# VH-VL binders against GTP-dependent dephospho-CoA kinase: the designs that were tried, part 6

Target 1, 172 residues: GTP-dependent dephospho-CoA kinase, of Pyrobaculum arsenaticum (a4wlj5)
Amino acid sequence: MTCYKLSRRRDLFAFPYPLTVWRDPPRSVEVVRDFVESYDIRHIYTVGDVVTRNFLEYGLAPTSVAVDEKTRRGIKVEGLGLYKRVIRVNNPPGYITEEAWAAVEEAVEGGVLIKVDGEEDMLSLAFIKLAPPRSVVAYGHYLGALVAIPVDWYRDSILRLFNYLEQCQQKA

## First folded at step 18 (VH-VL)

Design J4 (from B2 with heavy chain S30R)
Fold by OpenDDE, look of step 19:
Structure J4 (fold): chain C 172 residues (1-172), chain A 120 residues (1-120), chain B 107 residues (1-107)
Amino acid sequence: as target 1 above (172 residues)
Amino acid sequence: EVQLLESGGDLVQPGGSLRLSCAASGFTFRSYAMSWVRQAPGKGLEWVSAISGSGGRTYYADSVKGRFTISRDNSQNTLYLQMNSLRVEDTAVYICAKDWFYFYGYFDYWGQGTLVTVSS
Amino acid sequence: DIQMTQSPSSLSASVGDRVTITCRASQGIRSWLAWFQQKPGKAPKSLIYAASKLEDKVPTQFSGSGSGTDFTLTISSLQPEDFATYYCQQYDDYPYTFGGGTKVEIK
């Protein structure tokens, strides 16, 4: 079973990776749409309420999504009824719990809504690691940018971040 | 409720042209890829063409490549299939299919189809 | 292109029977396999997606299994309304391809 905990170099996880869109919706979503079409992407995964909302609202329905159950930002994501499979997981900040990891494993196959009790940010790493070829993982940067990671291009580089994670046991 | 209604099927001669339409309703049309699937009389299903939600990406089966053109008008919630240089083997019921997501490829809804007959 | 080999092409069964239909892909397609039901003169109906997930309002006698190259549609107890033709379809990559179909007939 797989459980990860952020232990050091938190700054590395906040790095604006190469495909960062510093535009507000709808333009940010349009940029990603153009990208996925240009490079013949097949799978789109979003991590985060705002990102998910924007993608749904502006016509780029993600294949699977991970959102915060508590909607900490006061934003209700509409259109989530699209997803037929709903998985609820506990995932404290800075963690990828075993159940969260398992949820992502299922989610990469498509049609899954992961509702996260805690924080979903770290699940972006799980998606990047587990996503099939021709996938894009999109999430929000803390500075407000949209990050879209084409996994075929950046997976290996991003996986180095796992060196800064510790294996953990899921809390009971 | 999702609805897909095909139209435009007709009898045409080999070498002729025909344009099919699929009127979509009950969902945000531009958010989903759409496909045409055809079924020859008494035969199985064959994927023909697909188009992304925005229309920026199109895909074709080898059997129709260069002859058929898929397009969409998102303002009218309509999918099109322009068929040129029609052949007898193109005779089939042409069915409009909705993708579950933007590129996922699972068809969650199907139309009833429209019959295209190519005969001399 | 990914070839989908579906078997059998037809089978006869009675109400209450367990029916199994197989679909094999020429290459690994992970779980991106769908099953459809079609009755004569009707549009296809989506049954299973992602190899094993039931579409909404699909009766529980239907189930899908498999991953990679080998997939199975199972009807645990055939109902009168289940006599139809069934198709598998891969959506791993374009061109999308269907199996040849399996006609489930009344014995």
Scores: ipSAE 0.851, ipTM 0.925, lowest interface PAE 0.5, mean pLDDT 93
Fold by ESMFold2, look of step 19:
Structure J4 (fold): chain C 172 residues (1-172), chain A 120 residues (1-120), chain B 107 residues (1-107)
Amino acid sequence: as target 1 above (172 residues)
Amino acid sequence: EVQLLESGGDLVQPGGSLRLSCAASGFTFRSYAMSWVRQAPGKGLEWVSAISGSGGRTYYADSVKGRFTISRDNSQNTLYLQMNSLRVEDTAVYICAKDWFYFYGYFDYWGQGTLVTVSS
Amino acid sequence: DIQMTQSPSSLSASVGDRVTITCRASQGIRSWLAWFQQKPGKAPKSLIYAASKLEDKVPTQFSGSGSGTDFTLTISSLQPEDFATYYCQQYDDYPYTFGGGTKVEIK
């Protein structure tokens, strides 16, 4: 996949897309679990240290995860040894680099921990684009909600956000 | 570290009932789906049943639907299989298997199994 | 239900031989296929997940390939400890199903 960077309409990337859960953990994770069980979801992907920690701690082990492991949040994500394939990528803020795309392409098949040097936020869009049917992609909203995207219902709508990204070329 | 220890296999007459247990340790039990897989003597593997990490969703092979009930007790880290109306063709080693994730379907750990024999 | 047709049901081979085992799904299962090894009286041992990804500590003579409906397990140079029965398993949808097994025996 092609390198992309955030360009215009940054407000649309901050929109609280469905499903948005305005509850503290563990209740937020419980809502996603109930959804996953009710709607035949088979794969769970998390993007972000807080979301990943909460899913692992509160009993909803994700298929693959992406974190940046910034300890300054006061959060240590435990249980990452579950993932047998660790891929390290460079991904500057506001980018989806070619190496991030390649990592997500592998991660959607399961068992992958992506460790991001930079910011992992934009990888949620890569997961939404590449995830197989019956997947949910979960990430944190800056206003404190948990966002969980069931791709079968909302992928096409959310992928319209690519209209507001700019292509870039990343030299190896 | 991860251990799955099955118990409860026995000799039972046709039409009888039996309850299998699988004691789990070395992982956060509630975070993963669990399955029972069986193998008749000299035969291949057959998936029997699965249960979600919370216990809220269950799945069964057609061969056991209506007769077997999978359940779990997350406070005791134990998976169960209640087998009713047993038939000779249910004779097998029953093996507990751990899903790698909450819902994935690849089993990263297997128990040793417990033998169920259905014969008069 | 997704039927898994595994072939051959058995084969005889010598140490050092290249062995191939095939598995065909009755419908597309993407890469959601695993391979397991089982020795007599023992639990299955996981070899490959996602059609081609080796499990930890599995020797590199094992490899998997395929996607969609047609899958192959290859043992590039058979070792004495590789005489066993091999099973494929689809995990695309319930009920999960296994191939009938392939017994790899000493010639």
Scores: ipSAE 0.778, ipTM 0.895, lowest interface PAE 0.9, mean pLDDT 90

## First folded at step 19 (VH-VL; from J4 with light chain D92E)

Design L1
Fold by OpenDDE, last read:
Structure L1 (fold): chain C 172 residues (1-172), chain A 120 residues (1-120), chain B 107 residues (1-107)
Amino acid sequence: as target 1 above (172 residues)
Amino acid sequence: EVQLLESGGDLVQPGGSLRLSCAASGFTFRSYAMSWVRQAPGKGLEWVSAISGSGGRTYYADSVKGRFTISRDNSQNTLYLQMNSLRVEDTAVYICAKDWFYFYGYFDYWGQGTLVTVSS
Amino acid sequence: DIQMTQSPSSLSASVGDRVTITCRASQGIRSWLAWFQQKPGKAPKSLIYAASKLEDKVPTQFSGSGSGTDFTLTISSLQPEDFATYYCQQYEDYPYTFGGGTKVEIK
């Protein structure tokens, strides 16, 4: 897929989503778990080191994950050995590079750890776009909340956000 | 190392009840869905039931709905299958299977199984 | 329910042979198809997930392909330890369903 760059609104992740959880772990993960079970979600994808760590630690192992291992908090994500396929990608802040797209395409099938050199935030949009039905994509909101996007409900809305992105070359 | 050890298989009469157990080790038990799969003698595999990591969601094959109950004790790392109103056609080796993730559906580990025989 | 039709039910082959087993789903299951091996009296062993991804420690003579409704397990060069029964399983939706199995016997 084509490289995208954030060019307009910086609040792409600031939209009010129904599953914005302002609780700390483990309660935040439990809320998502309950949602997953209630709505018979089958695929869980996490974007971000902290979110991934929390999901793994508190009993909601994601199907695939994207991390940058650059946590300002010095948090090491444990349990990443669960994923049998590791893909390293370069993805500058505010971008979805072609290699990132390719990684997400593989990751939606499950069992993939995407290690991002740069920032992984925008990969949440890629996951939402490419995720199969009955999927949830979870990431950390800049305000500190956990956001979990039920893809079936919000895919179209999220895809409209791509109107705020510009096509770019693979290397930013 | 992941280990799944089934127990509880026995000979029972039709209409009888039996509870199977699967002792799990080598992984964070509560983080993964678990399933029971059975195999009648000389036959193929049949999915029986599944339960989410927390136990809050369960699934059953139509053939066992209303008769079987899947449960788990995460504090004991044990999966259970309560089988009531057993029928001759329930005769099978019952195998415990670990889901790779919370609801992915791929079983990355299997137990050896325990034999349940329903006969008059 | 999604029905899985596996073929053949049995086959005879020799060491070194190329073996192909197929599974067809009654409806599209994307890549949510697994293959596993079972030997008599033993636990099933998972071989392939997501239709084409090889499980850890599985020999490279095994490969999976397909998407949608038609899937194939291939053993490029049959080894003595590969004589067993193979099953496909869909996990697109509950109830999970298995193919009827393929017994690979020595010729």
Scores: ipSAE 0.884, ipTM 0.947, lowest interface PAE 0.5, mean pLDDT 93
Fold by OpenDDE, fold request of step 22:
Order: C-alpha cells, then sequence, then structure tokens
Structure L1 (fold): chain C 172 residues (1-172), chain A 120 residues (1-120), chain B 107 residues (1-107)
C-alpha cells in the first residue's frame, strides 16, 4: 500500500471514538475486556507501548502489537516474547510508510510484534483499515485516555479520514 | 515452561456426573482463553468448550450444551469441566488447550488428556 | 458449522519422502487454519498457525500453505520422528472443527 502523510487537520484524528476510557489500569483494561467479551471480539490489536504493557499486565493479551520502545516514561513492556514474529519498520511521525503497511498486513493475522523506529501512532489507522471482522484496535489518546475501536462499527467512518491524508513516498 | 495437566477422568455410568480439572503453570493463566477438546477412542478431535481469561464468556459445542459447564479458578490456575448427564458417546480423552492470546482460537499448548469412560 | 475434510486419512512413507496433507473447509476461513501433530499417548503439538506460519521450535521441513478453503501441510523430507497423526483445525468461527486426521506411517 501507498505511503501516507498527515499534513493538515490533525484535529480530525482526535475526534471521539466509540470507546474512550479515562480510568487508569487495571480498570481501563477491564472495561475493554468486558467490551471484548460482550461483543464477542476475536482480535485485539494494540498500538503504543503503554497500552500494550497495560493489556499484557492486566490480562488482555493482544493478538498483535505495535510499539516503538521509546517510552519517555522509562516504561519497559514485559511479555513481548508472546509474539513469535518480530517486524522492524521505519515509520516517521505522522506517516504510514509502505513498510509499516506491510507489517500491519501481516500483523492482523496475529502473533506479530511490530517494532517501530519512529512513531507508531498512525499505525492505528492501518490496523483499523486492515483488521478482520470482530476486531478491536486500542491505542492511547494524547490526553491520556484509552481508546478502543471496534472496527466493524467504525471502520468506514474512520477511513474517511484518509481523504485528509496525502500520499507520499517512503522516507529513507 | 508451560504445563497443562488434566485430571479427574474415571469410569462412570450413563447419566452420571464427573468434574475434570486442568492444572496450568508456566504462564499468566488469567490472560488466556482455555478450551476443552476431546478425542473418542480411535477417533478424531472434537472441540467441547471454551472460556475467556476472566471467565466472563463461555462457549459450548451443541453436543454438550446444557450438560457440561466450563469454569476456571484463576487464583488456583485451574480449568474445570463439570460434566452432567453423561452419555456413552461422551467417552473420550479430554484434553485442555491453551489459547495463544486472550481470545484467538489457535492453541499453542495442549495437555496429555484424561480418560473419561461412560459405560453401563 | 464449518466442516473440515482432511485427506488422506492415512499414508505410508519412507524417511526422506515428501509428504503432503490437505484440508478443505466447507466455507471460506481465510487463514484461520492450524496444523498440529499427535503421537500416541502424547499431548498434541502445534505446528502451524495462520495457515502458513511455523510454530516455534518446529523443524523447517514442515510448511503450511493455502487460504480460503484449501490448505496444505507439507513435510519436505520426512524424518523418523515425523511418523505421527496430523490434524488441521479451523478457528474462523465456533464451533472450532478439526479435520479427520492423517496417520503418517512408516513404509
Amino acid sequence: as target 1 above (172 residues)
Amino acid sequence: EVQLLESGGDLVQPGGSLRLSCAASGFTFRSYAMSWVRQAPGKGLEWVSAISGSGGRTYYADSVKGRFTISRDNSQNTLYLQMNSLRVEDTAVYICAKDWFYFYGYFDYWGQGTLVTVSS
Amino acid sequence: DIQMTQSPSSLSASVGDRVTITCRASQGIRSWLAWFQQKPGKAPKSLIYAASKLEDKVPTQFSGSGSGTDFTLTISSLQPEDFATYYCQQYEDYPYTFGGGTKVEIK
């Protein structure tokens, strides 16, 4: 898939998503767990070190994860050995590079740890676009909330945001 | 090292009851869905039941619905299968299986199983 | 329910032989197909997940392919320890269903 860049209207990516949890772990993870169980979700994808750590620590092991291991908070994500496939990708902030797309394409099938050199935030959109039915994509909101998106309900709406992205070439 | 050890298999009469246990170790038990799979003598495998990590959601095969109950005690790292109204066709080795993730469907680890024989 | 048709039910082969086992799903299951090995009196061993992904510590002579409805497990060069029964399993939807199994015997 084509490289994308977020050039303008960053505010569009901060709009309210279907499940936004403002509580701290473990309660935030429990809320998502209850949601996952209530709606019979089969695939869980996490984007972000903190979110991934919390999910693993509090008993909601994601199917695949994307992390950058650059936590400004000195947070080490434990339990990543769960994932049998490790893919390293370069993904500058505000981009979804072609290699990032390829990694997510593989990751949606499960068991993949994507290690992102750069920023992993935009990979949430890639997961939302490519995730199979009955999937949830979870990531951290910049204000500190946990966001969980059931893709079956919101994929089309979120994909319209791509209209505001610019196609680009992968940055070397 | 992940270990799954089943127990509780026995010889019972039709209509009888039995509770199986699966002792789990080597992983964070509550983080993963667990399943029971059975294999009749000389036959293939049949999925029986599944339970989410928290125990909040359960699934059953039609063949055992209303008769079997899957449960778990996360404080004891133990999976259970309560089998009531047992039938001759329930005779099988019952194997506990660990889901790879919280809920995915691929079993990365299996127990050796425990034999349940239902006979008059 | 999704039916899994596995073939053949049994085969005889020699060490070094190429062995192919197939599974067909009654409906599309994308790549949600697993292969595992079972030896008498032993716990099943998972070999392949997501139709083509090799499990950890599984020898490279094992490989999986296919998507949708048709899947194949291949043992490129059969080793003495590979004589066993193999099963496919779909996990696209409940109830999870297994193929009938393929017993690989020594010729």
Scores: ipSAE 0.894, ipTM 0.947, lowest interface PAE 0.5, mean pLDDT 93
Fold by OpenDDE, last read:
Structure L1 (fold): chain C 172 residues (1-172), chain A 120 residues (1-120), chain B 107 residues (1-107)
Amino acid sequence: as target 1 above (172 residues)
Amino acid sequence: EVQLLESGGDLVQPGGSLRLSCAASGFTFRSYAMSWVRQAPGKGLEWVSAISGSGGRTYYADSVKGRFTISRDNSQNTLYLQMNSLRVEDTAVYICAKDWFYFYGYFDYWGQGTLVTVSS
Amino acid sequence: DIQMTQSPSSLSASVGDRVTITCRASQGIRSWLAWFQQKPGKAPKSLIYAASKLEDKVPTQFSGSGSGTDFTLTISSLQPEDFATYYCQQYEDYPYTFGGGTKVEIK
């Protein structure tokens, strides 16, 4: 199992080439839904509290999700009882810890809620790397857009982004 | 509590038509794909058709393609199966099944089914 | 289409017995395999998803294993309420297909 650390600015992971929706819900979710249906996507993964909430609320239940547990966010995601497996992981900002990676590895099989102590953003890369074919990974852009990555089209490109990450070791 | 209740099963002649309904409750209906699965008397299960949560995408088994139409009314929380040009081999208990997610394919809830008999 | 070959078609067992049911897919389906139980006149009951994940409220005597093409449902110690017909189902791709079923009867 591998640990990754972000070595560059997080904003470099702003992907303009995949599906980027600059709309508010419910329209943003509808756009992704239409995309999912048009391309016969079978697996949907969301990373982020807001994105997860929106998908659940507006009728596109993700296969698995990763959310953080920062109390200061003040947002509550409803409908998380849908997921039968809950995994809690520590994942500092800018990292993909070994335990986070393991959680994503399980989550791609479906039905998993990953509760992240720290920051979940980088888990999007883990999902993209590990997701099965016909998958979409959705997350929130820091500028407010919804980003949906069809992994079959962008996996290789995204994997090259790992060159901007450093190998790290899990702290005991 | 999730509930799926099928209705509309009847005795019809070959070439006839029938419309089945599945009333769903206990969950956000539009968020999940729904399927029809049938079981001939004394036989195993056969997937018949599926429809996405929005209804924008449908799937059919080859055995029913062109004859059956799956649809849904999300405002009424109801799944439908319009069956035309019915054949004797279509005789079965038709069961509606709820997908766990939007397209996952695992059915976490099943109805009791409604019997369709096609006979001369 | 993906064919699911389930075996055996039937078996007789006693309470407390270990029961094993197998399903083989005609092609790789990864872990997209479900098991469910059906009793006469009743709705199917889902037992296992993702080949090995136990559904909520399903007794722990049930377990699933396998990936790719070969899958197994195991009842470690058969209980009186476990006499039923069991089916596997692949959901790797449409059309979804079921195994032929295994009727577990009391010896």
Scores: ipSAE 0.891, ipTM 0.947, lowest interface PAE 0.5, mean pLDDT 93
Fold by ESMFold2, last read:
Structure L1 (fold): chain C 172 residues (1-172), chain A 120 residues (1-120), chain B 107 residues (1-107)
Amino acid sequence: as target 1 above (172 residues)
Amino acid sequence: EVQLLESGGDLVQPGGSLRLSCAASGFTFRSYAMSWVRQAPGKGLEWVSAISGSGGRTYYADSVKGRFTISRDNSQNTLYLQMNSLRVEDTAVYICAKDWFYFYGYFDYWGQGTLVTVSS
Amino acid sequence: DIQMTQSPSSLSASVGDRVTITCRASQGIRSWLAWFQQKPGKAPKSLIYAASKLEDKVPTQFSGSGSGTDFTLTISSLQPEDFATYYCQQYEDYPYTFGGGTKVEIK
């Protein structure tokens, strides 16, 4: 997979795509759980420390997760020992690097904790691209909502966002 | 440490009923699907039933559908299997298995099992 | 339902031998396949998930390969403790199904 970076139409990357849940946890997690059960979703991927903490704490154990190396003061993600594979990647803000793609490719098979040096939010697009059928990719919206993307319904639509990214070069 | 402790296996006659329990500890029980898997003496493994972490979805092998009911009590960390209309071919060790995640299908922990014998 | 055909049903080998066990799915299951080891009178022990990923503390003589419909468990150099029955399990979809098992006997 090719390195990508944010370029045009950054506003579209901030759009609250369906399903967007405007409720605080634990209710936000319960809505996703009800969806997962109702539609036979088999795989749950979380991107971001807060969403990962909430899913682990409120009873919806994700298949694989991506978090940054730095914990915010007063915010700790517990339960990460569940993941038997830990992959560390460098991923600057606004990028999906080649090593991030490789990590997500492994993570969609399950049991992976991706620790990101940099910013993990763009990895949600990598998960949406690479996730198998019957997957949900969940991440936080900057306005406070939980976004949960069922890939069977929205992958193709969301992947049109790649038209607004630039390819980048990695030195290795 | 994760423990799965099955109980309730017994000798029953064909047509009888039995309820199995699996006491779980060492993990957040409600966060994971749970399954029953059985093994007839000297035979291979057969998946029987699964239930989601909340208890809101259940799944059954065709061989037990309509006769067995899986359930869970998340306040007591206990998984159940109600077995009705038992048949000789239901004779097996019944094993409680924990899904690694909420839904995934790989069992990271197995109980030791409880023997159910259906015989006249 | 997805049927899993496991071969051979049994084999005999010497310590140090390379052993291969094959599992074939009746339809594509991507990489959603696990391997388990079971010794007599004991619960199954998990070896491999996602077709090729070793479980924690599993010795490196074990490896898994394959995707789609054809899968292989390899024991590169059989050890005395590897006498057991081995099962594959698909977890693509319910009902989950197991292969018939392979009994590995040490000559």
Scores: ipSAE 0.796, ipTM 0.903, lowest interface PAE 0.9, mean pLDDT 91

